# VHH binders against Type II restriction enzyme MthTI (mthTIR): the designs that were tried, part 22

Target 1, 281 residues: Type II restriction enzyme MthTI (mthTIR), of Methanothermobacter thermautotrophicus (Methanobacterium thermoformicicum) (p29565)
Amino acid sequence: MSNLLQAIMNIKSIQERNLGSYKGVQDSKNRMNQMGVTLEVFLKDAFCNTFDIENKDLVYSEYFSYLGNQNNPPDMILKGGDAVEVKKITGIKTSIQLNSSYPKSKLFVSDSRITEACKNCEDWEVKDIIYAIGTIPNRVLKLMFFVYGDCYAASPSIYQRIVEEVKGGLHSTGLEFSETNELGRINRVDPLGITDLRVRGMWIIKHPIKVFKNIIPPESIKNNNFNLIALMKAEKYKQFPKKDRKRIEAEDNIEVTDVKIKDPDNPAKLLDSVLVRYDEI
Key: E = the ipSAE of ESMFold2; O = the ipSAE of OpenDDE; V2 = 0.75 times the mean of E and O plus 0.25 times the DockQ between their complexes.

## First folded at step 7 (VHH; framework vhh_brivekimig_d4)

Design r2 (from p14 with S30K L59Y; at its last look DockQ between E and O 0.02; V2 from the best seeds 0.00; counts 0 for: pae E 20.9 > 2, placed apart)
Fold by OpenDDE, look of step 7:
Structure r2 (fold): chain B 281 residues (1-281), chain A 119 residues (1-119)
Amino acid sequence: as target 1 above (281 residues)
Amino acid sequence: EVQLVESGGGVVQPGGSLRLSCAASGFTFKSYEMSWVRQAPGKGPEWVSSISGSGGYTYYADSVKGRFTISRDNSKNTLYLQMNSLRPEDTALYYCARWTVEYKTFDSSSQGTLVTVSS
């Protein structure tokens, strides 16, 4: 079993940050998604420490219970551990597009957007979810930000209420709808009855570097160097194996600090959290 | 069955050198990061060093940086630890471990090798 602390240590141990020539990535027909795919592979290698080996599939099968596709969350599930959602962006100032899925505090087996393979990949009901956000300008990984969903996203009920409200509005139009997991599907919108309209939500969330500017001073981010940041609840950090915690805390160039963040459900409430920072020299 | 067998330990004076070896079997050696862990008397296990599957990446605990060198020969399924400038505080039972959660040492197959640094 792997975990985020192990992944961080593995990333720190390598010096390669150019993802443009990353080995093991098949050329995608869609160049726009190439860096995203590469980032995903990079992260798999981080969790498995397989940056420099061939035949990675065997190791992946040992460490992951689920590897997803581009259309369904999550991107990967660590065996007996956390789910991971990978997001690639080109700049720190850029918001993150979540497509038709609202931000998740946790991953639930009852989520209608996950596949049957994901539901049945192991015995689980709920998993913590890591948003792994890579900033990759010009094919070089400059910032790797790991944030747990429960530090970043509000409870599902907050977002679901919005979804229901929007759906209600659509249905009030009197148009012909089909059942869908999206916001709406309108049938036969033209005189010939040959065109349907899918109404999909595009959820956009601010980059965590902006969200947590109070605990991560913007001036502390070195634009010319690789930066790694991880944020989790204090309770979550304590659940990691003691050896992994000791290992990461023993590193001089890694800072592990206690911080307070706003509760995503109630900004008046503060949550005890742990911030991990690595700035590459 | 995964097996790890350490060797090369002994008694050495401060400032001396030792080279430890670990023979691995029962798994695809080159596919795994390997680590050295040590346990001093009365203390818990301490991570010492790790090396990636191909040997391209190495990292060390601060306490041994500049003194110890980890290496591997994948053709021989063997892990090494060159220990130079040894100190009394390096005295411990040394284990090799496959990269897993909590640096699992496979106690059933690994006895460790004792390193004693004393004047």
Scores: ipSAE 0.000, ipTM 0.209, lowest interface PAE 14.9, mean pLDDT 88
Fold by ESMFold2, look of step 7:
Structure r2 (fold): chain B 281 residues (1-281), chain A 119 residues (1-119)
Amino acid sequence: as target 1 above (281 residues)
Amino acid sequence: EVQLVESGGGVVQPGGSLRLSCAASGFTFKSYEMSWVRQAPGKGPEWVSSISGSGGYTYYADSVKGRFTISRDNSKNTLYLQMNSLRPEDTALYYCARWTVEYKTFDSSSQGTLVTVSS
């Protein structure tokens, strides 16, 4: 069974083995022209330690219970483990596009946007979700940020309330309205009554570097090197196998520190969390 | 033993086209991302293009994007490179390789196929 700690150690291993020519995804920089897809392969290999192995699909089937499609979250689910949603972005100033789906603190089997194959891949009701955000300026992966949804996204009720308020505003226009899975549809907006306006959400969220600047000082991020950051609640860290926690804590150049973050549901509350960092020397 | 045999090279005028082929044996072809790499005289290897094992994803160096098309036929264990709008700077020895982390060193027994673009 694989997990995020194993993936981090596998990424460190491949980075250090190939420092001269493979800086994360240099060979895959043109693979990154397909947003999220090429980074997806890198991450599958990180979880499975299959960067250079034949028959990757056989190993993938051993470690993943679900591998997604381009239209539905998540991108992958580890057997008995976490869901992963992959985002590729060109810089830390660019907001992350989530499109029709608000960010998820957890993935629920009841989520209307996941496929039946995803719902049936295991026996589950709720999973932790990792937002795996690759920052790839100039076609080179410079920052790999793993952040758990419950560190980053608010509870679904907060977003759902906003959706209902927007829908209510659209209904108050006095124009013809129909029920949709989108935020709204306003029918016959032109004099001939032959034009409909579809209103759909395009959710965006700030890059986690900007969100967590108080625990990740800008000067600690090295411009010329590969940077890896992972953030999770302390209770999540303790759920990883003890063997994996001890391995990663013993790794040279990996720093595992206790930090406090603001609760996404209530910024007056602080959450005990673990920050994992690897910075290529 | 892994064997990769390239063919289809030759002399072409600027603006011309060539189609390279790479016949593969000795490994499970469909399980590997495959690449075309070229080496001009006096230079190190330069990655040109890659294609996923299934053929569903393709990748290109900026210098060839829009002019070259990589493809594969997994039923024939064959990799292809369609090269259009050829330029003198495309002159190189072209060889196919299984994807590796370091393109400067290729896991290949091939001799490559020479492409010369000259008028």
Scores: ipSAE 0.000, ipTM 0.112, lowest interface PAE 20.9, mean pLDDT 79
ESMFold2 (binder alone), look of step 7: mean pLDDT 82; pTM 0.820

Design r3 (from p20 with S30K S50R; at its last look DockQ between E and O 0.01; V2 from the best seeds 0.00; counts 0 for: pae E 20.8 > 2, placed apart)
Fold by OpenDDE, look of step 7:
Structure r3 (fold): chain B 281 residues (1-281), chain A 119 residues (1-119)
Amino acid sequence: as target 1 above (281 residues)
Amino acid sequence: EVQLVESGGGVVQPGGSLRLSCAASGFTFKSYEMSWVRQAPGKGPEWVSRISGSGGYTLYADSVKGRFTISRDNSKNTLYLQMNSLRPEDTALYYCARYTLEYKTFDSSSQGTLVTVSS
């Protein structure tokens, strides 16, 4: 069974940071999408330690219970472990687009946006979710930021309330609506009655480097070096196997520190958390 | 339907020990944090202890720290509370509760188990 600490150690063990030349990924005409795909593959390899292995599919099947598609979250689920949502960004100042899905503190099996295959991939009701955010300017991975959803996103009820309010507003227009999982589906919007309008939410969340600037000073990020940052609740860190915790804590170039972060549901409350930092020389 | 059934309560003398159990059903037990909560006569509910889904992380109220131990067996869908060095002030009805991550609330619909510490 793999986990985030193992993935971090595996990433540290390799020197490759140029995702433009990453093996196993074919060049597509859509260059913007390609880096996202490559990052996903890179992360799969990180979790499985398969950076230099051929026939990776067999190994992936051993470590992952679910591998997603581009249209439905999550991107992957570790067997008996965490879900992972992968996001590619070109700059640290750029916000993250979450499409029709609001930020998730956790992944729930009841989520209407996940596939049946995901729901049935193993016996689960709720999983921790890692946002794996890669900053990739010019095809080079400069910053890998892992943040658990419960450090980053508010409770589902917070976002769902917004969704309901918006839906209510839409329905107050008097337009003709069909049942939908989206914000709205308006029927027959033109005189011929041949056009429908789908109203979809586009959720945008700030980059974690900006959100957690108090515990991660901006000046501490070296522009010319690869940086890896992971943030999780203290209780989550303690759930990792002792051997993995000892391993990562023994590394000279990795700093594991206790930090306080604001509760996403109540900024007046602080959460005990663990910050992992690897700065490549 | 979520079901939580507590057991193991009783009458003990000060300094004695009890082990409480909570049998859980109707949900994926290992996916949820579990807590013990107690309510003394004439007092409001008091949080006692919490344990993570995997059991790797535990928290205790200051009033019970060093005396109580929370644990779980995910293969049996059971939560435990080992109570040592019991005091009269520990007298209460003890409930197990599921922490609902979706709403960050405690789900406790159980009857509880009564612990009485008296000389």
Scores: ipSAE 0.045, ipTM 0.399, lowest interface PAE 3.5, mean pLDDT 89
Fold by ESMFold2, look of step 7:
Structure r3 (fold): chain B 281 residues (1-281), chain A 119 residues (1-119)
Amino acid sequence: as target 1 above (281 residues)
Amino acid sequence: EVQLVESGGGVVQPGGSLRLSCAASGFTFKSYEMSWVRQAPGKGPEWVSRISGSGGYTLYADSVKGRFTISRDNSKNTLYLQMNSLRPEDTALYYCARYTLEYKTFDSSSQGTLVTVSS
């Protein structure tokens, strides 16, 4: 079985053998934006340790219970383990676009946005979710930030209450409505009744490096060739196998520290958490 | 100067066992993932197995899963391959190598150790 600690150690290992950046994740011939697909391959290889293995698809099948599509969360699920959502952006100032899906503290099998294949990939009801956010200026991965949803997103009830309030306000306008997975669809808005308006939520969230700057000083990542950062609750860290925890804590150039973060549901409360860093100068 | 020296090869009957060793020098052994690669007569190199620098993660080609075990002793700078239930198809020259970006390229100057499985 693979997990985030194994992926982190595998990324460190490939960096120690290679140049200071992993240039094998880009394809310069494509017209379309392929950085996300390339980052997804990099992450699959990190979990499976298949950066230079001939039979990648066979190994992926051994470690993943689900590999997703561009339209539905998540991007991948480790067998018996966590879900992973991959986001790629060009810089740390860019907010992360989530579109019609508010950020998730956990992934539930009942979520309306996941596919039937995802629901049926294992016998599961709830999974921890990792937001794997790659910052790729000029087609080179410079920052790999792994943050668990329960460190980053509020509880679903907070977002659901807002969605219901907005839907309620739209219904009170006296306009003709139809059922939708969006915030609303308002029919026949023009005198001829031939124009419909779709009301969609555009959910965005700040880059975690901005959210957690109090525990990750900007000067500690300035001018580094590559930074890897992972953030999780202390209770999640303790759920990893003891062998993996001992190995990562013993790795030279990997720093594992206890930190406190604000509770996404109530910033007056602090959560005991673990910060893992690998910085390549 | 990086050196990798393989030993432990020989002639064995089908179903037999051999243990290969790879002595490493000239680099910080524990900082590198290591691989075993084999080359059968008339064929190109075939990857066999890989182990992380700490020894905490291993990976095997399907053709050897359940029969071969990779291990390392970082205090002795030595990589091992325990080969059990050997088959005639395992006959090859076996190399150890540092893991590289490309699966077709090996960072090794070693000669390898010959394993022959024959009745």
Scores: ipSAE 0.000, ipTM 0.109, lowest interface PAE 20.8, mean pLDDT 79
ESMFold2 (binder alone), look of step 7: mean pLDDT 81; pTM 0.819

Design r4 (from p20 with S30R S50R L59Y K104T; at its last look DockQ between E and O 0.01; V2 from the best seeds 0.00; counts 0 for: pae E 25.5 > 2, placed apart)
Fold by ESMFold2, look of step 7:
Structure r4 (fold): chain B 281 residues (1-281), chain A 119 residues (1-119)
Amino acid sequence: as target 1 above (281 residues)
Amino acid sequence: EVQLVESGGGVVQPGGSLRLSCAASGFTFRSYEMSWVRQAPGKGPEWVSRISGSGGYTYYADSVKGRFTISRDNSKNTLYLQMNSLRPEDTALYYCARYTLEYTTFDSSSQGTLVTVSS
């Protein structure tokens, strides 16, 4: 079985072999419409240690219980392990577009946006979810940020309350509505009755670098190098196999530090957390 | 392919000067207006300056007028930014781009060059 600590160590290994490019991570010719696909391969290879292997799909089937895509989230689920959602951004520290899905603190099998194949990929009810955010401003992966949803997103009820309040407000306008799974659909808004308005959530979340700047000062991000940052609750870190924790803690170029973060549900509360950093000079 | 490579960044004291360069290849350089864009720590991209294809017209953001000078050498396919009277708020990653209406998406390769202004 694979996990985030193993993926981090595999990424460090490929960087230290001094390969001239990051295999499996590259811009395509249709950059904006292809974002996330090439980063997805890099991340699959990171979890499976398959950067240089032909016939990767056989190895992927051994390590993943589910592989999805943009339209069939999440992007991957590790067998007996975490779900991973991949986001590729082109600019440094730009906000992350989540489109019609609010951010998830956990992935629940009851989530209406996952497929039956995902629900049935193993016997599960709730999984931790990793947001794997790659910053590729110049065709080279500059920052790889892994953040667990329960460090970053609030509980679903907080977002659901806002959705319900907005839907209620739209209904009170007296406009013509049709049933929809969007926030609202208002039909025939013009006198001729030929124009409809779709109201969709376009959820946006701040980049983790901005959210966690008190524990990751912007000046500590080295411009010329590859940077890797991972953030998780201390409770989660302790759940990884002891041998993996011992190995990553022994790496000279990897810092594993105890930090405190604000609870996404209540900023007055602090959560014991672990910050993992790797950079290449 | 289109390629833009920035250089000339570094660490300077307030009031100091730096000259940035941008080497261009893979397109007809003189046919495009060029821009400098910067991104300060924790902030979004900010347009800095623009120059016409011939170099005859230049434009500057209010924050840099009178301190920065954009220029180009079409015979060397190179864009320049002379930065004088530098201030701590000029600290940013600077990159060049072909002029577009959108600064957060690229049709070219660019890594930028870091400028740090600190005491």
Scores: ipSAE 0.000, ipTM 0.072, lowest interface PAE 25.5, mean pLDDT 79
Fold by OpenDDE, look of step 7:
Structure r4 (fold): chain B 281 residues (1-281), chain A 119 residues (1-119)
Amino acid sequence: as target 1 above (281 residues)
Amino acid sequence: EVQLVESGGGVVQPGGSLRLSCAASGFTFRSYEMSWVRQAPGKGPEWVSRISGSGGYTYYADSVKGRFTISRDNSKNTLYLQMNSLRPEDTALYYCARYTLEYTTFDSSSQGTLVTVSS
């Protein structure tokens, strides 16, 4: 069984950071999404330690219970382990687009946006979710940031309340609506009655590098080198296998530190967390 | 069933060379990272070297760096360890394994190959 600590160690062990010519990725007609796809493959290889393997699918089947598509979260689920949502950015931006899905503290089997295949991929009700955010300027991976949802996103009820409020506002217009999982679907908006309007939410969340400036000083990030950062609750870190914890803690060039972060549901409360940092020399 | 069979061990004088081989079966060899581990008499297992699936990446313990070379032939499902400038402290039973000692237990079927460095 793989986990985030293993993935981090595997990423550290390889020297390749150029994703422009990454093996195992088929050239897509959609160049804009190419780096995102490549990052996803890179991360699968990180979890499976298959960076230099030809028959990756066989190994993937051993480590993953679910591999998603571009339209439905999550991107992958580790067998008996965490879900992973992959986000690609070209620069250190202040925000990340989450499309029609609000930020998730956890992944629930009852989520209406996940596929039946995901629901049935194993016996589960709730999973931790990792946001894997890769900064890839000029096809080179410069920053890999792993943050668990429960360190990053508020409870679902916070966001769901907003959704309901917006929906209520839309329905108060008197326009004709159809049932939808989106914010709204308005029917026959033109005189001919041939056009419908889909109202979709675009959720935008600040980059974790900005959110956690207090524990990750901006000046500490070396822009010319590859940087890896991971953030999780202390209790989550303790749940990793002892051998994996000991391994990562034994690395001289990896820093594992206890930090306190604000509770996403209540900034007045602090959460005991663990910060992992690797700066490639 | 996964099988790993080591060979090539023997007695050699200090400064001598040996080449170990590991024949693998029961799994897709090229899909897995492979390692050499050794166990000296009275000591615990020690990781020696690791190689990626295609052979593009190699790793060595500090104790053997510059002296040992790990390689593989995926067409033959075979792992190799070229050992040069052998020292008495290299005396051990050598095993091949998938992954590293930290993640994988030795296959119970693996017998290892004995390397003895003595004058």
Scores: ipSAE 0.000, ipTM 0.243, lowest interface PAE 13.2, mean pLDDT 88
ESMFold2 (binder alone), look of step 7: mean pLDDT 82; pTM 0.837

Design r5 (from p14 with S30K S50R V101Y K104Q; at its last look DockQ between E and O 0.02; V2 from the best seeds 0.00; counts 0 for: pae E 19.3 > 2, placed apart)
Fold by ESMFold2, look of step 7:
Structure r5 (fold): chain B 281 residues (1-281), chain A 119 residues (1-119)
Amino acid sequence: as target 1 above (281 residues)
Amino acid sequence: EVQLVESGGGVVQPGGSLRLSCAASGFTFKSYEMSWVRQAPGKGPEWVSRISGSGGYTLYADSVKGRFTISRDNSKNTLYLQMNSLRPEDTALYYCARWTYEYQTFDSSSQGTLVTVSS
C-alpha cells in the first residue's frame, strides 16, 4: 500500500535522477514538464513510483481503489488509504476555486459530489483527504503543496451554518437571499479567515502557502527551482508505517519538522503538526 | 532517544561575544530545522533564531538581527550560535531545540547554557 510519505520520497528520487546528468545546474526542470503529463498523472506516478514505466495502468490498479474524473471529487483514493484532491493553480497569491462544495476537513461517503463508483470502491464511511495543490506558473511546476483537509478546512458545521442560512432565506449582515442574481462574496466565514463564500454556491480558499506563512517563510521558497511541502497533524504522521517514517526522516534534503498550526475551527487553539519539506535550489 | 547538549555560555561584558554550541544525538540531525530559544529571568521563552536542515536559510528575531549568526555542521551534528555585540537584555538561559511553530522545545533532556551580560 502506498501513502503520502512514499509519494514524497518518490518525487525526490525522480527530481534527483533528472539532475544526474546535469549536477549543479541551477535551472532544473521537474518531472511533469519533461514528460508532458498532467499534474494528476504526475501525482499518480508519485504514489506508484511509475514515472518511467510503460505499463502504468496495471500498477495503478494495484495501488488505487478509485481513479476519478475531472468533474467529481476526489481525483483518487489509495487502497485502504487516503483520498487525494488535485488542484492546479498559477501562483501563490491566486485563491483556489472550489466547485459548488465547501472545503472538506474529511471526505465522507455521503458527499453529494462523489460518484457511486467512488462510494463503492471499498468499504468506507470517512477518509482523510489530501489537497494536492500544484503551483504551475507558465507550465513549470514550482510548488507542490500537500495539505490534509483537517489542517486547512474548518469542520463541516461551520460551512453548513452558512448554507442553511442561505437556504432558509435568513438575512444576516446584509445578505440578499431573496434574489437569484446576488453576485457578492462573504469573506472570512471560518475561524481562520481563509474561506470565502461566493453567492451562487461558489467556494474559494486561500493558497496554503499564504495560510501557513508563519511556518513557511516566503524567503525559504523564494527563487528555488522547486519546492515540495507537506503538512499534516502529528497524529496522522504517526499513523504511517514506522518503516516509512524512519526512511523519510533519514532522506537527504528532506526536512521533517514538528510544528504547531492554528485550529481551523478556533484560531486561539493550536494543533500539533508535522511539516515535511524538500527544496530544490 | 533525542539528546541536545548546550555549551559555551558564560559571563561577558556589554559589547562582547560568545559562541554557543549544541551537540545533537538520537535523531537524523540534517533532516530537522533547529532553533535557539532563550529565557530571561522572570520572563517566558523567546525564540531567537532558526536554521533549515541543510543550512540553506536562516531566520532571526528582530532583537538579534545583525548581531547573532546561527550555523550548523551536519558532519558533526552540531548547531552553533555566534553572539556578537552582546547587550544586558541578552542575559538569559539559552537552549537549542528542534524547531516548532511556537519555537518551543520538545526535548525534556535539554539543560541549556546560561549567558550573563553585565558590566
Scores: ipSAE 0.000, ipTM 0.156, lowest interface PAE 19.3, mean pLDDT 79
Fold by OpenDDE, look of step 7:
Structure r5 (fold): chain B 281 residues (1-281), chain A 119 residues (1-119)
Amino acid sequence: as target 1 above (281 residues)
Amino acid sequence: EVQLVESGGGVVQPGGSLRLSCAASGFTFKSYEMSWVRQAPGKGPEWVSRISGSGGYTLYADSVKGRFTISRDNSKNTLYLQMNSLRPEDTALYYCARWTYEYQTFDSSSQGTLVTVSS
């Protein structure tokens, strides 16, 4: 069984950071999405340590219980382990777009946006979720940031309340609506009655490098080097196998530190967390 | 329906030991963090101990640290609390509770199990 610590070690073990030439990824006509797809493959390889393996699908089937599609979260689920949501951005100043889904502290099997295949991929009700955020300017991976949802996102109720309020506002218009999992579906918006309007939310969350600037000084990020950062609750870190913790703690150029972060639900409260940093020399 | 049923309480002398059990049903037990909470007569509820879904992480209140041990058997859907070196101040009704991240609430039983420490 793979985990984030193993993935970090595997990423460190390779020198390839140019995703533009990453093997096994077919060039798509949509160049804008190409780096996102490549990043996903890169991360699969990181979790499976399959950077140099040709028959990757067989190995993926051993390590992942679910591999998603572009339209439904999550992107992947480790067998018996965490869900992973992959996000590609071009710069650290860029916010992250979450397609029709608010930020998730956890992944729930009851989530209406996940597929039936995901729900049934293994026996689960709740999973931790990793946001894997890759900063890829000019096709080169410069920053890999792993942050667990419960360090990054507020509780579902916070966002759901907003959704409900917005829906309520829409329905107050007197327009004709159909039932939908989106914010709204308005029927027959034109005189001919042939056009419908789907109202979808686009959630935008700040890059974690900005959110956690108090524990990750901006000056500590070297612009020309590859940086890997992982952030999780202390309790999560302690759940990793001892061998993996010992391995990463003994590794040169990797720093594992205890930090305090603000509770996403209440900034007045602090959470005991662990910060993992790898700075490539 | 989520069900939590505590057992193992009783009367013990100071310095004695008890082992509490909580049988869980109606949910995927291994996916949830579990806690023990106690309520002494005339006092409010007090958090005692917490254990992660996998059992790899445990936390204790300062009042019980070094004396109590929380554990779980996910194959049996059971939560345990080993209580050693019991003190009169440990006298309370003990509840097991499930933390639900989705609702940000604890689910607990209505009954609990009574622990009485007296000479």
Scores: ipSAE 0.006, ipTM 0.243, lowest interface PAE 10.4, mean pLDDT 89
ESMFold2 (binder alone), look of step 7: mean pLDDT 81; pTM 0.815

